# Designs tried in a protein design chat: VHH binders against Asparagine synthetase domain-containing protein YML096W. Part 24

Target 1, 314 residues: Asparagine synthetase domain-containing protein YML096W, of Saccharomyces cerevisiae (q04489r210to523)
Amino acid sequence: YEVTSEIDLNFTSLSEVSKNLYAVLRDSVKKRVESIHPRHIENSPIAVLFSGGIDCSVIVALICEVLQENDYKCGKPVIELLNVSFENPRTGLFPSDTPDRKLSINSAKTLQNLYPNVDIKLVEVDVPYDEYLKWKPFVINLMYPKQTEMDLSIAIAFFFASRGRGFLTSLNGERTPYQRHGIVLFSGLGADELYGGYHKFANKPPHELVEELTRQINNIYDRNLNRDDKVIAHNGVEVRYPFLDEYVIKLSTAEIPINFKVNKLILRKVASQYLKLDGISSEPKRAIQFGAKSAKMTKDGNKHGTDLLKENRN
Key: E = the ipSAE of ESMFold2; O = the ipSAE of OpenDDE; V2 = 0.75 times the mean of E and O plus 0.25 times the DockQ between their complexes.

## First folded at step 8 (VHH)

Design za03 (from b03 with S31K T97A K98R Y109W L113F S115Y; framework vhh_brivekimig_d4; at its last look DockQ between E and O 0.02; V2 from the best seeds 0.00; counts 0 for: pae E 17.0 > 2, unsure alone 63.0 < 65, placed apart)
Fold by ESMFold2-Fast, scan of step 8:
Structure za03 (fold): chain B 314 residues (1-314), chain A 126 residues (1-126)
Amino acid sequence: as target 1 above (314 residues)
Amino acid sequence: EVQLVESGGGVVQPGGSLRLSCAASGFTFSKYGMSWVRQAPGKGPEWVSSISGSGGYTLYADSVKGRFTISRDNSKNTLYLQMNSLRPEDTALYYCARDFSYGYEESLWGTSFDYSSQGTLVTVSS
């Protein structure tokens, strides 16, 4: 997997490449939706691991676009958005109070409004601390040979999400128990590794950014995929990874300029331009004006602006 | 829908001046950073200058510092590039561009464009 090392200042590149990424990513989702037996689509929902962020929201929107290409004899197709939230006794936070749950509620509402011909169910998977303690040893065994606390935190989130035991909250706030029915689960895994989603990628020189992105992509099997497949498969679910499609990886590593792979810039452009996810694609974002340090420099009549950009780029 | 239309290109003698204009439509102009980019024959694109949505902050390439001035008039949805002390090396197609990275990553300003104009030719010769 080679990562593009050159900065492409082709002034139409972002729009040109975002069209290609949208097309290839949509095809990736379509292949994985169409590989589900037709009887399962009509009788079983499609499930998505959902945090309300851009990665999973792009996947949900693309699933909706694909589902809308078909006429269903038995009502609206259903998508189950599995959102996991943990009780944290250290911080006193309940599952309903987490930022992730709040973001998921807002993003699910946005997606449902955009796709009224799909029945989008936000399944709120609340994990009490005693349930966490009960299942922790079991999940540790499933994730072997992974043994770090970080690996455990990710594996246990996937375990409870794929288990899919949660609640649906109505418009009046009433919560009813709900159990996942979908046997195929879509995951946004790969987006951070392909498009520079980690905070530490920001402001790196291009050569260091290429090195870091290459390392993350090559490590995805060892760090995430093998562990997550074991934990998720235990709950009788098949996982689909649209971002890890051969053609998506090829386009993303060989044809997208490195400067568009910081803070998921190219993915945010796809979300905004082709999927109408403007609100979701803007999180997190900086103020449109220069930051405090650079604002002081540019107020100096552009004396140091180019020198600072050269240092950050090289 | 989004359109960027340039004017003001032409032929000028070394040491002369030209003013480029870029008329924007189809978006809220004042909310986006704008840039000028140029490409000389046989060379790759070169970022020239950027300006913030408010016009309060400007950046310039080392090759044009002290000679070029970027400005905007948000009431007219127009971007400008005043080019003074022109050199033969300034001969290029000049493009105005909307910067999509603006608002996300300061280090990427002037490198990530989502819309650009068709380009206007500036020739510096005798």
Scores: ipSAE 0.087, ipTM 0.518, lowest interface PAE 5.4, mean pLDDT 76
Fold by ESMFold2, look of step 9:
Structure za03 (fold): chain B 314 residues (1-314), chain A 126 residues (1-126)
Amino acid sequence: as target 1 above (314 residues)
Amino acid sequence: EVQLVESGGGVVQPGGSLRLSCAASGFTFSKYGMSWVRQAPGKGPEWVSSISGSGGYTLYADSVKGRFTISRDNSKNTLYLQMNSLRPEDTALYYCARDFSYGYEESLWGTSFDYSSQGTLVTVSS
């Protein structure tokens, strides 16, 4: 894939490009919902890896739109939003008090209000520090030969989210244990690579952004999917990636001007314009939202998230 | 409807000064960061300067620091760029843009825009 260097200084094409992106994203989600075995749709929730950010919220909204095209025999369809949050002994925050969890709670409420005929469950996957330590070596082994703290942070967050042991929290604050029942898991993977979501290249000039996004989308199998595939095999889930649909990638790389791919501008426009996600679209892009807090759980001083994992491989 | 209309371009001698204005309408101006961007003939766009919605924070490209001053008057819904000590390499089409990420991370200002003006030409030549 090659990301276009086209720049639309006057934003003349923004409305048309956002409409086209919405259409291909909706088709991508629809194909991935409709390919679920019919017995699973009627009897099993659809699970979503949920950070509360725009990527996963767009996916949830599109799933809900597709589900509303169907009648159900009993009750209403169920979506399980799998939100992982880590205890961090350095900060003293409980998982329920982290910024990531608070964002997810607010985003889930927005989606629940928009789709009252879908039972949207926020599954709060709280990871105590001792559970993190217990599974860290195992996840490092699954990632081999991947070797950075950033890769570990993402993989361990995905591991616990896909395992799906957590809590449902009622309106009065009462928590009940809950285990994920959905075996089909939707992931927002690809959105950062396609639409410029990573903080580390948000301040780059356009030509450097073209180079970085092109590199990221072409590397996604080696860096992100290879890591995640091994976790998928272990946890027995079937993962779907709507942003990695062939037509989504082709449109996103070839037809979206590069200046619409800073801080996910084009995706935020789709969310606000077509999906009524104005509240979520206005939420800040968090620099550490992709499991960076799990990387901070090491107590080895000033290590960076890109440090090699030599000591933890064994 | 969001509308940004710039003015103040023209031809100036090297070492001269010019003041650009950008009139905004169709949105709550004070809630958004604003930026100036320029594009020289045959080159890609170059970010010039940004200012927060309140006006309390300003950022400049290294190539213009000390020569250009960004400002805003929220009572008049107007963004300004004072350009001093102009050089031939400042010749470009200058446009103002609304920063999409204004209300969030300051480090992302000047990297994401959702509306821009048409542009006004600044030519610096003897």
Scores: ipSAE 0.000, ipTM 0.173, lowest interface PAE 17.0, mean pLDDT 75
Fold by OpenDDE, look of step 9:
Structure za03 (fold): chain B 314 residues (1-314), chain A 126 residues (1-126)
Amino acid sequence: as target 1 above (314 residues)
Amino acid sequence: EVQLVESGGGVVQPGGSLRLSCAASGFTFSKYGMSWVRQAPGKGPEWVSSISGSGGYTLYADSVKGRFTISRDNSKNTLYLQMNSLRPEDTALYYCARDFSYGYEESLWGTSFDYSSQGTLVTVSS
C-alpha cells in the first residue's frame, strides 16, 4: 500500500472523506459481524478488545449499529468489552484505579447510553502482579520471535484481555466475577497505523509522515499481527480487524489527505459526525494498553521499549 | 483539569544544589506515581527519577543516582527533587509528570508519562 501525499490545506474534502471512511468501516464491521452470527448461533456474544480509546469505541458503535439493523437474536444482543488493567505494586495503584480503566469505564458508559438496546458489558480484567509474573515467561515464549519489552507489554495485555476473566461492575458499584463468552474478538488494530495515532508524529512534516505511515501499514502483519494473533489464539478465540479490511486500507491510504491523518483527525471526525462519540473523540488516549501511546521517556542506560528481553528475566 | 507546575529552577555553580518542586492539582495525587524528566538543549527528553504513590519506592537514572533525591508530600500535593553535586550536564528544562508505566515489571516503571507543563529551567555553569 502507498499512502498518499495529498494535502488538503483548507479541509474542503473533510466532510466527504469522512463520509466515505464511515461507509467502508461500516461495511467492514458488518461483514465481520454477519459472518459470526449465523441464525443457528443464537447466543454468541461479540467481544471487543477495549481500551476505551477512539479506535475500539468506533468499532463498538459500528457493531451496535449492525446489531440494531439486523435482528439476529431474540432479545437484547450482548457485546463484551474486554478491558485489561494491571496491578503495579511500585506505584501503589490497583487495576481499578488506572487511567486506562477509568477511560474504559467512561467510554463504555457513553456507548451504553448511545445504544440502550444493546447489552454492552464492560469486563474488567484485573491482573494482579503475581499473576503477571506467573504468566510472563509463558507469554514471552508464545510471542517468539518477538523479543522486545514493548512486545511483551502488548502481548501480555492481549493475553489477559483475551482470556476474558474479570469482573462486571453494577450501577451500585458491586463487582461480580465474569468470564468472557465471546469467541470472536474485535480489535481496533490498524487505526493508529492508518490515521497517525502516534503522538510523536504530530510534528512531523507531511513527507515524513507519509513515509512512516506507509511503513507502518505495510509492516503491520509482521510487526503486530503475528505477535497478537498467537497470544490471543492461545485463549481459543478469533480476532477480527475491521480497520485492516482491504477496502478500508485502500481508501485510507490512497484517498485520505495526509493532513487528515494527524492524531487520527479523520477517525475522530467519523466518530463525532456519524457515531455521536464526541466525548470519546476529544480525549487523547493515555492508555498503555495495546501499545503505549503515552510519552515514552528514555532512561539513560535503562530499558527501552525497543530493547531486547533479557534471558534471565524472571 | 490536571495541572502540574514546576518551580525551583535557577542558575547554580558546579557542585551546587537546587531543590525543585512540582505542585499538582486536578487528580488524586497520592494515587499516582510521579516522575521527573529533563530535556537539555538540543537533546531529547531524559527520564531522571520516579517515585511511587506512597513515596516508599524510588528509582533514579544512572546519571543522577547518588546525587538526586526524589520525594513527595501527598498532603501538599507536591513532588520534590533535591539535586546535589550538580554538573554542567545537568543543565536542562525539568518537568514533573505522572507515571503511567502501569502494571509491568519494575524495570518498565518510569517509561511512560503524561505531562503538559512548562517545566523549570536548571542551569549549571561556572
Scores: ipSAE 0.000, ipTM 0.244, lowest interface PAE 13.5, mean pLDDT 85
ESMFold2 (binder alone), look of step 9: mean pLDDT 77; pTM 0.782

Design za04 (from b03 with L59Y T97A S101T L108P T111L S112P L113F S115Y; framework vhh_brivekimig_d4)
Fold by ESMFold2-Fast, scan of step 8:
Structure za04 (fold): chain B 314 residues (1-314), chain A 126 residues (1-126)
Amino acid sequence: as target 1 above (314 residues)
Amino acid sequence: EVQLVESGGGVVQPGGSLRLSCAASGFTFSSYGMSWVRQAPGKGPEWVSSISGSGGYTYYADSVKGRFTISRDNSKNTLYLQMNSLRPEDTALYYCAKDFTYGYEESPYGLPFDYSSQGTLVTVSS
């Protein structure tokens, strides 16, 4: 894939390109929802890796639009939003204090209000520190050959999210245990690489931004997808990646001007204009490990994210 | 409605200087980054320079770095581009552009902009 260096300075073009992106992204989600056996949709929820940010919220909204096209005799279809949050003894943060948990609560309420015909459940996956320590060696083994502290922080967040063991919180604050039932899990992976979600892009001239995004999208299998798929698949779920659809990638790389990608402007435009996610579309992206506070949890957490792990798979 | 009115273009010999101005209205000028973009005859648009809302951060394309200076006067809602050591390849229509991001203090290169459809023509020839 080659990312276009085209620059477009017209508001009208931004609106037209966002309409085209909405259409192909919706088709991508629809293909992946419709590949789930109808019996499974009626009897089992669809799960989504959920930080409350724009990437996953756009996917949730599109799933809701697709599900609303069908009739279900067994009541409302269910979507499970899996939000992971870690106890961090080094910083004293509890799972309830993480930025992703707070954002996820607000974003889930927005989505629940927009789609009352879908039963959207926010599953709060709290990870105690002793549970983290118990599973750390196992996740390190699953993520091989990846071996940096940053890789571990991301992998362990996805591991616990995909397990889906958490709580539902009622309006009166009561928390009841909940276990994920959905066997198909949707992920927002690819949005940062396609639409320029990383902070380091802010200071790059256009030609370097083109080179960087081209590198990231062409390396996504090795960098992210291979690691995340191994860890998530271990928990008995099948992952869907709507942003990595061939048509979405081709449109996003070849037809979206480079200047529409910084801080995911084009995706935020789709979210606000077509999905009524105004509050969510203005929120900055947080990498899952930082929002969930899985990074820097121990003495090992004081290392830079590129530092090598002491315990590697044989 | 956002209005951007460019001026200051003209004909100049190689090695000469020109100062472009952009008068902005219809938005809170100091809250937005601003940019200059040019389009040479028969070529696509090229980003030239950007400045943050406060004026604290400036960015330049490699082709103009050291020769052009972007600045702004928030009290007058005006953006400037001082162009020195002009070359024939600087010949283009120059457009003033408003950043899409409200309250954004840093101006990342290549963000979408509101721009004037007219621009101001700069011709560098003998």
Scores: ipSAE 0.000, ipTM 0.237, lowest interface PAE 12.7, mean pLDDT 74

Design za05 (from b03 with S31R S52K T97A S101G G103S L108T T111L L113F S115Y; framework vhh_brivekimig_d4)
Fold by ESMFold2-Fast, scan of step 8:
Structure za05 (fold): chain B 314 residues (1-314), chain A 126 residues (1-126)
Amino acid sequence: as target 1 above (314 residues)
Amino acid sequence: EVQLVESGGGVVQPGGSLRLSCAASGFTFSRYGMSWVRQAPGKGPEWVSSIKGSGGYTLYADSVKGRFTISRDNSKNTLYLQMNSLRPEDTALYYCAKDFGYSYEESTYGLSFDYSSQGTLVTVSS
C-alpha cells in the first residue's frame, strides 16, 4: 500500500472524506457481522476487544447499527465488551484502577445509552498477579517468534481478554462472574497504522509521516497479526479486523489527506459527526499494555519494551 | 480475479484414500484462511475443514475428524485435503473456499465462505 501525501483541507473535501470513511467502515463491519451465520448470533454473542478508546468504540457503534437493521429472532442481540486489567505490584494498582478500565466503564455507558435495543455487556477481565505468573510461560511459547518484553505485555493482555473470564458490574455496584460466549471477536487493529494513532507520529513533517504510515500498514502482519491472532485463536475465537478491510485500506491510504491522520483526527471526526461518540472522540490513545497495566510488572525490575525475554529454567 | 481450481476427485471404494488439491490465484494466498466444503447429492453445503493462512490452526467437522487432514503449501498457493478411510457418506462435490476474511488473517471456521470454484466430485461406492 502507498499512503497519499495530499494535504488538501478544502471544506468540501473534509466533509466528503468523513462521509465516505463512515460509509466504508460501516460496510466493512456489516460484511463481517452478516458473514456470521444468524444461527451463531442467536447462540453466541459478538465479542469485541474493548479499551473504551475511539477505535473499538467506533466498531461497537457500527455493530449496533448493523444489528438494529437485521432480522434476528432473539430478543436483544448481545455484544460482549472484553476489557482486561492487571493487578500490577510495581504500580500498586488493582485492575479497577487502570486507565483502560476507567475509560471502558464510561465508554460502555455511552454506548449502552445510545443503543438501548442492544444488550451491551462490559466484561471486566481482572487478572490477579498470581494468574499472570501462572500463564506467562505459556503465552511466551504461543507468541513465538516474537520475544521482546513489549510483545509479551501485549500478547498476555490479548490472551486474558480473549479468554473472557471476568465480571459484570450491576448498577448497584455488585459484581457477578461472567464467561464470554461469543466465538467471533472484533478488534480495532489497523486504526493506529491507517490514521496515525501512535504518539511518535505527532509533529513529524508530512514527508516523514507519509513514509512512516506506509511502512506501518505494510508491516502490520509481521508486527501485530502474526502475534495477536495466534494468542487469540488459542482461546477458541475467530477474530475480525474491520479496519483492515480492502476498501477501508484503499480509501484510507489514497483518499484521506495526510494532515487528517495526526492523532486519528479523521476517525475522531467520523465518531463525533456520525456516531454521536463526542465524549469518546476526545480521549487520548494508549497502547493496550499501558492502559491495562500488563507492562513492567516487577517492583524492583524495570524492563525496556525492546528488551529480550529472559527465560528462567530449572 | 480470485480463482480456485479443485482437482483430485474420483471414484474410490470404501476404505480407500484420495487427496484433493486446490490451486488458488488472484489474492495473497498465505494471508487468508482456506476451507473445504462439500455438497452431497440433494443436500445443502456442509463444512468439512478449515486451516489458517499462517498454518498451524486446523479445524474439522466431527464426521471427518481423524480421517481427513487439511494442509497447505503457501509457496505453491495450493490447499490440500487428504481423505483416508473413505465412506459412502463422503460422496459429494468438494469445493475449496477462501474464507470471508476481508483482510489478511480473518477466518470464519465454518461460519461463512467465499465460493468461486466448480468443485471436484468424490464418489465412494461399493
Scores: ipSAE 0.005, ipTM 0.238, lowest interface PAE 11.0, mean pLDDT 75

Design za06 (from b03 with Y57W T97A K98R F100L E105D Y109W T111L L113F S115Y; framework vhh_brivekimig_d4)
Fold by ESMFold2-Fast, scan of step 8:
Structure za06 (fold): chain B 314 residues (1-314), chain A 126 residues (1-126)
Amino acid sequence: as target 1 above (314 residues)
Amino acid sequence: EVQLVESGGGVVQPGGSLRLSCAASGFTFSSYGMSWVRQAPGKGPEWVSSISGSGGWTLYADSVKGRFTISRDNSKNTLYLQMNSLRPEDTALYYCARDLSYGYDESLWGLSFDYSSQGTLVTVSS
């Protein structure tokens, strides 16, 4: 794949390309929902790795649109939103205090209001620090040969998310234990690589941004999929990656101007214009490990990357 | 719909000054940061400057620091760029843009835009 260096400052072009992206993303989701055995859809929920951000929220909305094309005799179809939050003793953060948990509650409410004919369950997966320490060696072994702190923080977040052991919170604040039932898991992986979601690409010259996004998408298997597939498959789920559909990648690399990919502008436009996710589309997306705070449980922690951008600007 | 209309461009000699204006409509102007982006003939777009919704914070590209001043008048839904000590390298089509990064950390400013289709041409030549 080669990312186009085309630049377009026309408002009309942004809307046109957004419409095309909406169409191919919906097709990508539809193919992956339709590949699930009908009995599994009717009797088992569809699970989604959920941070409340734009990537996964777009996928949830598209799944809802696809599911609403069917007439289910057994009641409303169910979607399980798996949201991971870690206790962080270094910062004093509880799971309820993480950016991803707060965002996920608001985004789930928005989606529930938009799709009342789908039973959308926000599964709050809280990870106490002692559980993290207990499973850390096991996850390190599963992710071998990856051994960096960043790889561990992402892998352990996916491990606990895919296990799907958490809570449902009622309107009065009561929390009931819940276990994931869905055997098919949808992930927003690929959106950052296609649409420029990493902070370190902010303010890069177009030439450098083209090179970086080209490198990222061509190396996604080694960087992310190999690690994540090992960890997720251990918990008995089959993962789906709508953003890594061939037609989505082809359109995103060849036909979306490079300037529409800064901070996921094109994806935010799809979310606001076609999916009515206005409140979600304006929120900055954080990598799962930063929002879940697993990376900051060690002495090194992770930086959000904005420091370098401030130094370069000022 | 969101509309951004630029004006104030023209031909000026090196060392001269121009003031660009951008009239905004179709959204709550004071709720959004605004930016100026330029595109020189045959080159890619270059971010020039950003201003917060309140006007309390401004940022500039290194190439224009000390020469350009961004400002806004929220009562008139208008964005301005005062350009002083103009150089031939400043020759470009200038666009104003609604910054979708409003409300985020300053490091995210200038990353997401709704662009105008018109722009205003600035030519610096003798």
Scores: ipSAE 0.000, ipTM 0.164, lowest interface PAE 16.8, mean pLDDT 74

Design za07 (from b03 with S31N T97A D99E S101G G103D L113F S115Y; framework vhh_brivekimig_d4)
Fold by ESMFold2-Fast, scan of step 8:
Structure za07 (fold): chain B 314 residues (1-314), chain A 126 residues (1-126)
Amino acid sequence: as target 1 above (314 residues)
Amino acid sequence: EVQLVESGGGVVQPGGSLRLSCAASGFTFSNYGMSWVRQAPGKGPEWVSSISGSGGYTLYADSVKGRFTISRDNSKNTLYLQMNSLRPEDTALYYCAKEFGYDYEESLYGTSFDYSSQGTLVTVSS
């Protein structure tokens, strides 16, 4: 794929491009949802990797729109929002204190209010530090050949999130154990690479941003998908990536002016204008390992993101 | 609607070869990418390889790259996996899977599947 260097400084194409992106994203989600819910099959849980941010919230909203097109005979369709959060001794944070958990609670409430005909369950996946230590060697083996501290922090977050063993919190604050039932998991992977969501993109001039996003999207399999697929698939789920739909990628790379990707402007516009996610569309992006606090858990030794893992593979 | 029937599994010694087949029906075979997925005892599914609808593009998991070859015969609605230099860690139930029609010939990734309920067992042992 080649990312366009076209610029629209007066935003004259923003409305048209936003409408077109909404349409191809909705089609992408619809293809993936309808493969789970054929016309004659009643509701089945759908799982979503959920940080509460704009990428996954857009996916949830689109899933809800697609589910509302179906006439279900057995109650409301169910969506399981899998939100992972780690006890981190280095930072002193408990799972309830992480940025992703706080954002996910608020974003889930927004989605639940917008889509009362869908049973949206926020599954709070809490990872105690002793549980992290127990499974760390296993995840290192699963993510091979990826061997950096950064890869581990991301892989362990996806491992526990996709495992889906957590809690539902009721309106009165009571927490009930819950296990994921959905065997299909939606991921927001690709949105940062298509729409410029990482901090390192914020201050790049247009020509450098074109080069960087082109590199990221063409390398996403080796950098992200291969690792994530291995870790998520181990938990018995089939992952779906709506942002990696061929039509979404082609529109996003060829037809969206590069300046509409600064701070994910184009995706935030779709979220606010077409999905009524105004409260969510302004939230800043954090990489999963930082939002869930799975990064830099040890206080000892050299733990930079590019450092190689020192643990033996069992 | 969709029918996928795997065959060709068996017991083979380390370093040996096997060819798996998947007979597909109930859909326009050439319009969909196809994949092989395996599940070792006590493990979740692991993606092995994918091929585009036209056969023009193939993808492999790092663990099998250079040893396995995926191919298809659209005139026979059949998917194949040629497995060479087999290792004990290749022991698994192998499933063929139809991709959900969105990645086609230009897909860089195989990420969603219709699994066969049966699979074909491959055991690599002396």
Scores: ipSAE 0.000, ipTM 0.107, lowest interface PAE 19.6, mean pLDDT 75

Design za08 (from b03 with S52R L59Y T97A G103D Y104F E105S L108T Y109W T111L S112P L113F S115Y; framework vhh_brivekimig_d4)
Fold by ESMFold2-Fast, scan of step 8:
Structure za08 (fold): chain B 314 residues (1-314), chain A 126 residues (1-126)
Amino acid sequence: as target 1 above (314 residues)
Amino acid sequence: EVQLVESGGGVVQPGGSLRLSCAASGFTFSSYGMSWVRQAPGKGPEWVSSIRGSGGYTYYADSVKGRFTISRDNSKNTLYLQMNSLRPEDTALYYCAKDFSYDFSESTWGLPFDYSSQGTLVTVSS
């Protein structure tokens, strides 16, 4: 794929391009929801990797729109929002204090209010430090050949999220244990690469941004999919990647002006104009390991994200 | 209604200086990051510089780094670009741009989203 270097300074195409992206992204979600056997949807929820940010929230809203087109014989369809948060002894943060948990609570409430005919469950996956230590070696083995500190932080967050063992918190604050039932998991992977979600994109000239986004999308298998598929699949779930749909990628790379991609402007425009996610569309993306606080959990917090793991056993 | 009015352009010799201003209205100025974008004759647009709503962080294209300084005065709803050591290749229409969302931690946006089509012309002659 080759990312277009076209710039639309007057934003004359923004509304049209946003409408086109909404249409192809909704179709991408629809065909992936509809590929799930009908009896599985009726008997098992759909799970979503959920940080409360714009990528996953757009996916949740589109799943809700698609589910509302179906006739369910028993109750409301269920969506499980899997939100992972780590106890971090170095910073003194508890899972309830992480940025992702706080954002996820607010984003889940927004989605629940917008889609009252869907039973949206925020599953709070809390990872105590002892559990992190117990499973760290196992995850290191699963993520091979990825072996940097950054890869571990991301992989371990996905591992615990996909296990789906957490809590539901009621309106009065009561927390009830909950285990994931959904066997199909939706991920927002690809949005950062298609729409410029990483901080390093914010200060790049357009020509450098084109080169960087082109590199990111063409390398997504090696960078993310190989790692994420191995870690998530080990917990018995099948992952869906709506942003990596052929038609979504083609439109996003060829037809969206480069200046619509900084901090995911085009995706935020879709979210605000077509999905009524105005509050969510204003939040920046945090990499899952930073929002969940799975990074820098030891006293040696000065490790770089690219440094090789000292405990790598492969 | 968002309005951005650029001024301060003109003709200057190589090595000279100019200060561009952008008067903003129709939105809460301090809540949004701002950018400068330029378009040279016959060429596509080029991002020049960005500043967060708080004024605490600034970013520059490599072509202008060390020569240009972006700043803002939130009490006057005004964005500035101080241009020093001007070169013939700096000749362009300069546009002031408002970022799509408000300024907050880790939310700096380096490319513009909403801006005036008027611009201000800067000509650096030999």
Scores: ipSAE 0.000, ipTM 0.180, lowest interface PAE 15.2, mean pLDDT 74

